# VH-VL binders against q9umr5: the designs that were tried, part 355

Target 1, 268 residues: q9umr5
Amino acid sequence: SYKPVIVVHGLFDSSYSFRHLLEYINETHPGTVVTVLDLFDGRESLRPLWEQVQGFREAVVPIMAKAPQGVHLICYSQGGLVCRALLSVMDDHNVDSFISLSSPQMGQYGDTDYLKWLFPTSMRSNLYRICYSPWGQEFSICNYWHDPHHDDLYLNASSFLALINGERDHPNATVWRKNFLRVGHLVLIGGPDDGVITPWQSSFFGFYDANETVLEMEEQLVYLRDSFGLKTLLARGAIVRCPMAGISHTAWHSNRTLYETCIEPWLS
Short names: E, the ipSAE of ESMFold2; O, the ipSAE of OpenDDE; V2, 0.75 times the mean of E and O plus 0.25 times the DockQ between their complexes.

## First folded at step 14 (VH-VL)

Design ql3 (framework fv_nofazinlimab; at its last look DockQ between E and O 0.83; V2 from the best seeds 0.86)
Fold by ESMFold2, look of step 14:
Structure ql3 (fold): chain C 268 residues (1-268), chain A 123 residues (1-123), chain B 112 residues (1-112)
Amino acid sequence: as target 1 above (268 residues)
Amino acid sequence: QVQLVQSGAEVKKPGSSVKVSCKASGYTFSTYYISWVRQAPGQGLEYLGIIIPEYGTANYNEKFKGRVTITADKSTSTAYMELSSLRSEDTAVYYCARGSKWFDSTPYYMDVWGQGTMVTVSS
Amino acid sequence: DVVMTQSPLSLPVTLGQPASISCRSSQSLVRYEGNTYLYWFQQRPGQSPRRLIYKVSNRDSGVPDRFSGSGSGTDFTLKISRVEAEDVGVYYCMQGTRWPPTFGQGTKLEIK
């Protein structure tokens, strides 16, 4: 039979958003057990990402234990960062496909809809003043805020992204890399019409340099140093890129063409 | 020299299908978007869809979803557009156009166009 | 879909005189990173379209200096400072900011 699928949602999201994805899986892989984790919904998605990782870990442990053949993760937006951290901190995970659905894997440097609601003018050039403070790091948005013009502040202040990327020294870096490398496939999905992830290439581990020129994954220091296993994973043929134009941020899990092209082949 | 060369004109009956080819030369075919656009006689331009040949990831204007299929063959540097269940209003010149590299900020540059393929649907 | 509206639809102009074509969008064409993906194409009689202008105001290679693009937000203009005989044809604006790309209706430029 098909491996169970675990779905992890994003910022200001809930399990209901995935009803179309569930339908697609049922049609192509009938009998697949799909669990959409209903944790840290809505405003609770602003809780610190390490708190969310802890909660999601508790939820996935029994599912993974009952599926010795392995499981698949489909992780949307902010949820993709939660899932990447899970793969690093869990020495007992049995994830075959980690499907990262439009996730800001190298961080975010753009006004979110939440920030636009509070401040109609752009805040991205100034948000480092809030995010790179101890108070700011208590909010999930700031845990992956990545201002390319204040790299020193990012490296000193980030409590989440700089750690899971191995950009700041910590005693667990070697173990986290080992655990992450146990994944079967990393499937990266995103595209230029997303409208929220900034730069959209963050979903493929691309990101801005100091001039706001987007550098691809293979040009990133974390890749070149193989700090958490990207270079090793790519060399194994375990990284799959599936970019698609014409999909907005909220439509990645409700587009049948995207599902059939980028998700379906990896739900063994 | 970057060039897109399309297959020749076709006359089709209603209810049949047509497959138009677009052969690329002078650049790395697989990494650039290919868009498809049509123009009915005496009318304006209408966007059909797009593909990244490297990944085979195509998407379509909703108006044509279900009837249009866009594919690419990297080994021959050729993109294809197939339109099924043809109707008389599908009579048009069909163009392919090159976009940006897939990793660039926007896919819709359409800096190089094919010569066009006239498809006539009549009984 | 974003609606692109051109005016005028027919533009007879005296050789050597300026011409101006307006293009309005139903929504702002400024993308979240700040760029505006507004394009102008020229289609000469019997030919495929040719890109003239990208990102509002950037001339494509081989496009004469007499062509210029301007505008912001929802309101855009293509200008020809001195119309020449070779400029006859239909001009289209297109937006590439929001999926799917959409075209204006076209403006037919003729020498009177």
Scores: ipSAE 0.787, ipTM 0.894, lowest interface PAE 1.1, mean pLDDT 91
Fold by OpenDDE, look of step 14:
Structure ql3 (fold): chain C 268 residues (1-268), chain A 123 residues (1-123), chain B 112 residues (1-112)
Amino acid sequence: as target 1 above (268 residues)
Amino acid sequence: QVQLVQSGAEVKKPGSSVKVSCKASGYTFSTYYISWVRQAPGQGLEYLGIIIPEYGTANYNEKFKGRVTITADKSTSTAYMELSSLRSEDTAVYYCARGSKWFDSTPYYMDVWGQGTMVTVSS
Amino acid sequence: DVVMTQSPLSLPVTLGQPASISCRSSQSLVRYEGNTYLYWFQQRPGQSPRRLIYKVSNRDSGVPDRFSGSGSGTDFTLKISRVEAEDVGVYYCMQGTRWPPTFGQGTKLEIK
């Protein structure tokens, strides 16, 4: 029998967005119990990410309890950050594969349609004034806003990403690292034609330096310091990178080629 | 010198399959995209698909409806393009071309091209 | 798919005279991060395509300075300041901003 699959959606998504993914899983892995968590849908996905983490935790705990052999997580876009945090705070999770599907794992710094919707008069270069304020941090998008030109503000004001990354010291850093390292495999999926995740390399824990040059995962401080376990995971062969060109952001969960290449192998 | 050398000309029957190879040299093969493009006689250029050899992740132009399969062998620095269910309309010169490094944002860079492989489909 | 439209399709030119090829895209070729992935290729008779220009206006190494690319958004131009005999061939524009990459019809440059 196949391990249960739990799906966590992204910003402004609903369970309906994953109808193709469900179809693919049912076709290729018949009998798989797939649960698309219908929480924080639509505009509710703008709620603070820690609130979302708590809500999703309550939903996954019963599922995990009924699956002693383990479960797989497919977490899309913003959901990938939610899942990473979830695995960090849960000391008893049994996740075999954590599939990060085009997620801004190292944060977001781009003028996307989502950003324009929330802040129509603001450019990415000025968003730090909003996102790194107390009221800005009440929005999920700001929880993983990572301005490379205002690192001090990011480190001090980010209430989510800086913490789960271990970039800011906090009393739970060691425990969170330990918990996250319980994952069997971390599957990182993304690509250059995404159109939303900025930079797209963020899906692979790459990100801008102060000159907006994109550096790889191995060049990031969080990796070098192994602040939340990336270096350890890589060393034990637990990180899988699956980049693909030609996939738009809203197609990662509905493209058959992508599914067969990057997702399906990790559901067995 | 960066170079892409393709396999020789092919003559195929309708309904059969053809597999064209593209051997790369002069650079780290695994880390760069390889694209495939074809050109029917006297016609323009048509994009087929792309692969990252390091990860074996390929994507395809939907126009070909799953008839194209792109693979790569890192040990031999060779990319392959297989086209199945061949039709007369598939008669063309097929090219491989190098893209950027996979971690860059220019997968379709196509700065170096193979010499082309003529595939003729006839009864 | 993004449609690339070149004009003219046939370009007879006298040696030493300038030439200009237009390429228009059906959609903006500016990506979400701000880059424009428009390329120009030259294909001489019996040869593989050769990239001349990348990202609108950058010449590849070995490409003579008599070739220049310009444009923005949806309108792009390849110019040859002084056409030489070796310039005979078909020229293609290509967009790499949207999947899948698409080419113009090609412009056949001939010597009058």
Scores: ipSAE 0.941, ipTM 0.962, lowest interface PAE 0.4, mean pLDDT 96
ESMFold2 (binder alone), look of step 14: mean pLDDT 92; pTM 0.944

Design ql4 (framework fv_nofazinlimab; at its last look DockQ between E and O 0.89; V2 from the best seeds 0.87)
Fold by ESMFold2, look of step 14:
Structure ql4 (fold): chain C 268 residues (1-268), chain A 123 residues (1-123), chain B 112 residues (1-112)
Amino acid sequence: as target 1 above (268 residues)
Amino acid sequence: QVQLVQSGAEVKKPGSSVKVSCKASGYTFSTYYISWVRQAPGQGLEYLGIIIPEYGTANYNEKFKGRVTITADKSTSTAYMELSSLRSEDTAVYYCARGSKWFDDTPYYMDVWGQGTMVTVSS
Amino acid sequence: DVVMTQSPLSLPVTLGQPASISCRSSQSLVRYTGNTYLYWFQQRPGQSPRRLIYKVSNRDSGVPDRFSGSGSGTDFTLKISRVEAEDVGVYYCMQGTYWPPTFGQGTKLEIK
């Protein structure tokens, strides 16, 4: 009746954070098999994102194999980047709805307590010196750090985000685009009161230009060039935007109104 | 000219509900937030909730959650606020106010206000 | 919820004299981006509120330069350098940094 749901958590997170989301799914869609992947918890969420993608891939393969009619992904924060990479590297995924729950899809350029914990003397304006080094790219936060003032360094040094966005040519770009385009719906969720994702519009594929003016998805080069399929998905009606005011970063998966409005309709 | 025009005054019995309309003109209705605020006679302002008409995504002050429903009809450029289980303390002027575009930093700009709708709850 | 406290609640002023209204928040209104979302509204008798000041100190279009906003953190002030008869009404501060937005109690400005 209902497709299985796979949940992927974010930075410094665990499966317990999703207890309310699980309750909402059980109440509204009884019998749905929901798996909250319990991998890279806590400090392990700082491991390189490609390492996390490989581990999550191994976990989702048997779930997808047992659900030939498809599965849904609900991917929170950093987890949304893991999930987007999964959709690109898996040529046999059967994901219908990819629900991106306040994820920094175009990257992050903001000081946070978590960033301060890892690099205590750094500010967003100088973190590129650490993140755009081979050593920095060993940390997940740096894998999606996107400094709009050092685009040349980002394009050359990013081992993750620039690749999955198709911002740098590589031999797998065409195949990854084909794989990503097999998703049924891309559901983008976020809002201005998030308080962590910077700019919060990154959750909708918006991002800063060099003047720190936020450009919308349709103004981004990756959209205009259709580098990984965003323009194609939008044109066929497969992109759903569901912004909501008044929700902080840690509350996206524990707000019933958000669930009923933005998530439930896509859990067919 | 940006304008918000609200429905007329209403007198309601306790336990009933009221639905106030807010018709927008002079701008692209669907892409801007609409907030709802009320003011009891001789009292201050109290925030009720907000909606993005394009997406129908509403959120509510917890004080009123369960009694307030905010909706929008893009085809008529009209937002609605419905308050149920009315009590005498719900007697107030109810305002709609335009916020920022949904994609901007903060929705609570409230740069244009409706004229207000008096709702009187009496037995 | 963030509590906004205004003082004074009643402010009788002689025409042509300055007026000052204080607004204090229960916690800092500075967001992680460095912005402070504090607003001032004016409500003339029998009218809906009108925005005067946004983001602490920015005057809205058509607001006379005798109105100024200032402050930081938790302490904010609206000043009128020379009160005119048209300034009679109630003034509210509001914070928009934290959900839900919250208003001060209002300050009624009257001409003596």
Scores: ipSAE 0.800, ipTM 0.901, lowest interface PAE 1.1, mean pLDDT 92
Fold by OpenDDE, look of step 14:
Structure ql4 (fold): chain C 268 residues (1-268), chain A 123 residues (1-123), chain B 112 residues (1-112)
Amino acid sequence: as target 1 above (268 residues)
Amino acid sequence: QVQLVQSGAEVKKPGSSVKVSCKASGYTFSTYYISWVRQAPGQGLEYLGIIIPEYGTANYNEKFKGRVTITADKSTSTAYMELSSLRSEDTAVYYCARGSKWFDDTPYYMDVWGQGTMVTVSS
Amino acid sequence: DVVMTQSPLSLPVTLGQPASISCRSSQSLVRYTGNTYLYWFQQRPGQSPRRLIYKVSNRDSGVPDRFSGSGSGTDFTLKISRVEAEDVGVYYCMQGTYWPPTFGQGTKLEIK
């Protein structure tokens, strides 16, 4: 039998967004129990990510308990960060494959429709004034806002991304790293035609330097310091990169070619 | 010098399949996109699909409804384009073209082209 | 798909005279990152396409400076300051901002 699949949605999503993914899984892996977690849908996805992590944790714990052989996680967009944090705080998770589906794993720094919706009068260059305030950190988008021009503010004010990345010292860093390293495989999916994740390489833990040059995962301090286990995962062959061109952000979970190439192989 | 050398001309029957090869040299094959484009006689250019050889991840123009399969062999630095269920309308010169590195923003860079492969579909 | 419309489709030119080709896209080619992925290709008779211009106005190595690209948003232009005999062929614009990449109809440049 196939391991259960747990799906975590992204910003402003609902379970309905994953109807095609469910169809694909049912067709290719019949009998798979797929659970799309219906939590923090729509506007509720703007709630602080740590609150979301707690809510999703409560939902996945009973699922994992009933699946002693392990489960697979498919986490889309913002959900990918939620899942990474979830795996960091859970010392007893049994996740075989963690599929990060076009997630801003290294953060977001771009003027997207989502950003314009929330902050219609603010550009990305000025958003640090809001996002790195206590008020701003009450919004999920700000929890993974990563301004490369204000690294000091990011490191000190980011209440989520900087912590799960181990970029800011905290008493749980060692334990979180240990917990995250329990994952069997980390599957990173994304591509240049995404249109939302900025830079799109963030889905592969790439990100801007101070000159807005995108650096690869291996050039990032979090990798070099192995602050949350990326270097260790790579060394043991546990990181899988699956980049694909021609996929828009809202199509990652609905494109058949993408599913067959990047998702299906990891649902065994 | 960066070069893409394609396989020779093909003559096929309707309903059959054709597989065109594109051998790359002069650069690190695996890390750059390869695109496929075709051109019917006397007509314009039409985009078929793309692949990242390093990861084997390919995507296709929906117009071809799954008839196109793009693959790559890193050991031989060769990309392949297979078109099935051939029709007379598939008669064209097929080109491979190099894109940017996969980690860059320009997958459809197409700075270097193969010499083209003529595929003729006739009964 | 994004439609690329070139004009004119036929361009007879006297040697030594300038030439201009227009390319219009059905939507803005400015990506969310601010970059514009508009390309110009030259295809001489019996040859493969050759890229002349990338990202609107950048000339490839080996391309004569008499070729220039310009434009923004949805309107783009390829200019040849002085047409030479070797410039005979078909010119294509291509957008790479949206999937799938799409080409203009082509402009056939001929010598009068």
Scores: ipSAE 0.942, ipTM 0.963, lowest interface PAE 0.4, mean pLDDT 96
ESMFold2 (binder alone), look of step 14: mean pLDDT 91; pTM 0.934

Design ql5 (framework fv_nofazinlimab; at its last look DockQ between E and O 0.92; V2 from the best seeds 0.89)
Fold by ESMFold2, look of step 14:
Structure ql5 (fold): chain C 268 residues (1-268), chain A 123 residues (1-123), chain B 112 residues (1-112)
Amino acid sequence: as target 1 above (268 residues)
Amino acid sequence: QVQLVQSGAEVKKPGSSVKVSCKASGYTFSTYYISWVRQAPGQGLEYLGIIIPEYGTANYNEKFKGRVTITADKSTSTAYMELSSLRSEDTAVYYCARGSKWFDSTPYYMDVWGQGTMVTVSS
Amino acid sequence: DVVMTQSPLSLPVTLGQPASISCRSSQSLLRYTGNTYLYWFQQRPGQSPRRLIYKVSNRDSGVPDRFSGSGSGTDFTLKISRVEAEDVGVYYCMQGTYWPPTFGQGTKLEIK
């Protein structure tokens, strides 16, 4: 009688990556219907995040309709941003637990192998020139690129992150906040040994200030202004933090200790 | 003054378990990492695992997976390490050590160490 | 696991003379953020370890300036410019870049 679980994968990823997580759920909660969405696999994960949100929305609607008592989301890396946008744009979602598995919720400001592959001569200090252009915003990576040294460009050019964070004014901000606040629990998972999410505290809504000092969630303007509901959720007791040392970025969904400690308790 | 004070020496039989305590003082216990490290007689140092007491989130060196359990009691500012299915090879001095705050990026900082707890396993 | 190799394992030194301890890792300890989590610990006879150096070259408070750390990538060095009687003990390097943290075998420093 466990609620269905929907899994949303990350960049350059596919449903196969979650085989161990599926095993853990089956062993601990037999009979749980788990769907790992097989959309935007591999290079398709570079499509604009709003396109991915639309496609994932279409896929989750029938699953949610068949489970009126609610569903859970487990959303990994880039997938956590897709899921947060889903919670905002869906007037009729019935998500109980939103489990954000090492996701760059406040953005990314770090050099990675896949950024080197995609933009070979770029470094984090100059990638804003590409990402904060109309052409750059056609890539998912640029949709959540957050350069703390070019905040004005970020706020003007970001087609995704600045909107779902409520950092730029838009006509749907009130409705998106209302929809997001219907989630039962927001479970934040990440850790200092991740090696990809930069800063890793982005998974907990922390991020760099202009001096690259990491500020906590409660020090962020989006929290203080409660622009999409973080302050309200925290006051309600709906935010669960589950940091764990010793886990690399690709191991979050294949570590049994992490699953049992941070994921399993929220899969009612 | 920041201090970690450990429980006293123990003598155990093979197959039994031991639980070593590490009481913290002089700082906010819950928000700092605690690591556990051991040293067999005349040997070097070996890392066992780590915990964030605020969240109870522990992780373990694969070598000890299934035998070591690390916990924390925030109300007494005390961390614990329990090692089960003891063997003679587990004879060692066991240390706790403090890391950084959990939100900082240096969990293995280990700036303050306990005095050590000798655990002897003999039949 | 990252293997940390120290040399020498035994280091007899004349009082007042310099000492140098080498530590080599099986892979680069440079994280993509630019940080290198290499630490040095001193264990005096009958005592628990104490940290001397963090992040390659930063001395802890209360550590004499005769101790210095250096290195990058896979090669690291702890130097003592003038050995004093209180420096007797075992010195360990440790990497904290990759889980799990791993220690070198130790270098026993003695006055000859």
Scores: ipSAE 0.826, ipTM 0.915, lowest interface PAE 1.0, mean pLDDT 93
Fold by OpenDDE, look of step 14:
Structure ql5 (fold): chain C 268 residues (1-268), chain A 123 residues (1-123), chain B 112 residues (1-112)
Amino acid sequence: as target 1 above (268 residues)
Amino acid sequence: QVQLVQSGAEVKKPGSSVKVSCKASGYTFSTYYISWVRQAPGQGLEYLGIIIPEYGTANYNEKFKGRVTITADKSTSTAYMELSSLRSEDTAVYYCARGSKWFDSTPYYMDVWGQGTMVTVSS
Amino acid sequence: DVVMTQSPLSLPVTLGQPASISCRSSQSLLRYTGNTYLYWFQQRPGQSPRRLIYKVSNRDSGVPDRFSGSGSGTDFTLKISRVEAEDVGVYYCMQGTYWPPTFGQGTKLEIK
């Protein structure tokens, strides 16, 4: 029998967005119990990410309890950050594969349609004034806004990403690292034609330096310091990178080729 | 010198398959995209698909409806393009071309091309 | 798919005279990151395509300075300031902003 699959959606998504993914899983892995968590849909996905983490935790705990052999997580876009945080705060999770599907794992710093919708008069270069305020941090998008030109503000004001990354010291950093390291495999999926995740390399824990040069995961401080376990995971072969060109952001969960290549192998 | 050398000309029957190879040299093969493009006689250029050899992740132009398979062998620095269910319309010169590094944002850079492989499909 | 339209399709030119090829895309090739992935290729008779220009206006190494690319959004131009005999061939524009990459019809440059 196949391990249950739990799906966490992204910003402004609903369970309907994953109908193709469900179809693919049912076709290739018949009998798999797939649960697309219908929480924080639509505009509710703008709620603070820690609130979302709590809500999703309440939903996954019963599922995990009924699956002693383990479960797989497929977490799309913003959902990938929610899932990473979820695995960090849960000391008893049994996640075999954590599939991060085009997620801004190292944060977001780009002018996207989502950003323009929320802040129509603001450019990415000025968003730090809003996002790194207490008011801004009440929005999920700001919880993983990572301005490379205002690192001090990011480190001090980010109430989510800086914490789960272990970039800011906090009492739970060691425990969260330990919990996250319980994952069997971390599957990182993304690509250059995404059109939303900025930079797209963020899906692979790459990100801008102060000159907006994109550096790889191995060049990031969080990796070098192993602040939340990336270096450890890589060393034990637990990180899988699956980049693919030609996939737009809204197609990562509906493209058959992508599914067969990057997702399906980790559902067995 | 960066170079892509392709396999020789092929003559195939309709319904059969052809596999064209593209051997790379002069650079780190695994880290750069390889694209495949074809050109029917006297016609323009048509994009087939792309692969990242390091990860074996390929994507395809949906126009070919799953008839194209692109693979890579890192040990031999060779990319392959297989086209199945061949038709007369598949008669063309097939090219491989190098893209950027996979971690860059220009997968379709195509700065270096192979010499081309003529595939003729005839009864 | 993004449609690339070149004009003219046939370009007879007198040696030493300038030439200009237009390429129009069905939608803006400006990416969300601010880059425009428009390329120009030259294909001489019996040869593989050769990239001349990348990202609208950047000339590849070894390409003579008499070749230049320009444009933005949906309209792009390849110019040859002084056509030489070796310039005979077909020229293609290509967009790499959207999947899949697509080519123009090609412009056949011939010497009058």
Scores: ipSAE 0.940, ipTM 0.962, lowest interface PAE 0.4, mean pLDDT 96
ESMFold2 (binder alone), look of step 14: mean pLDDT 91; pTM 0.941

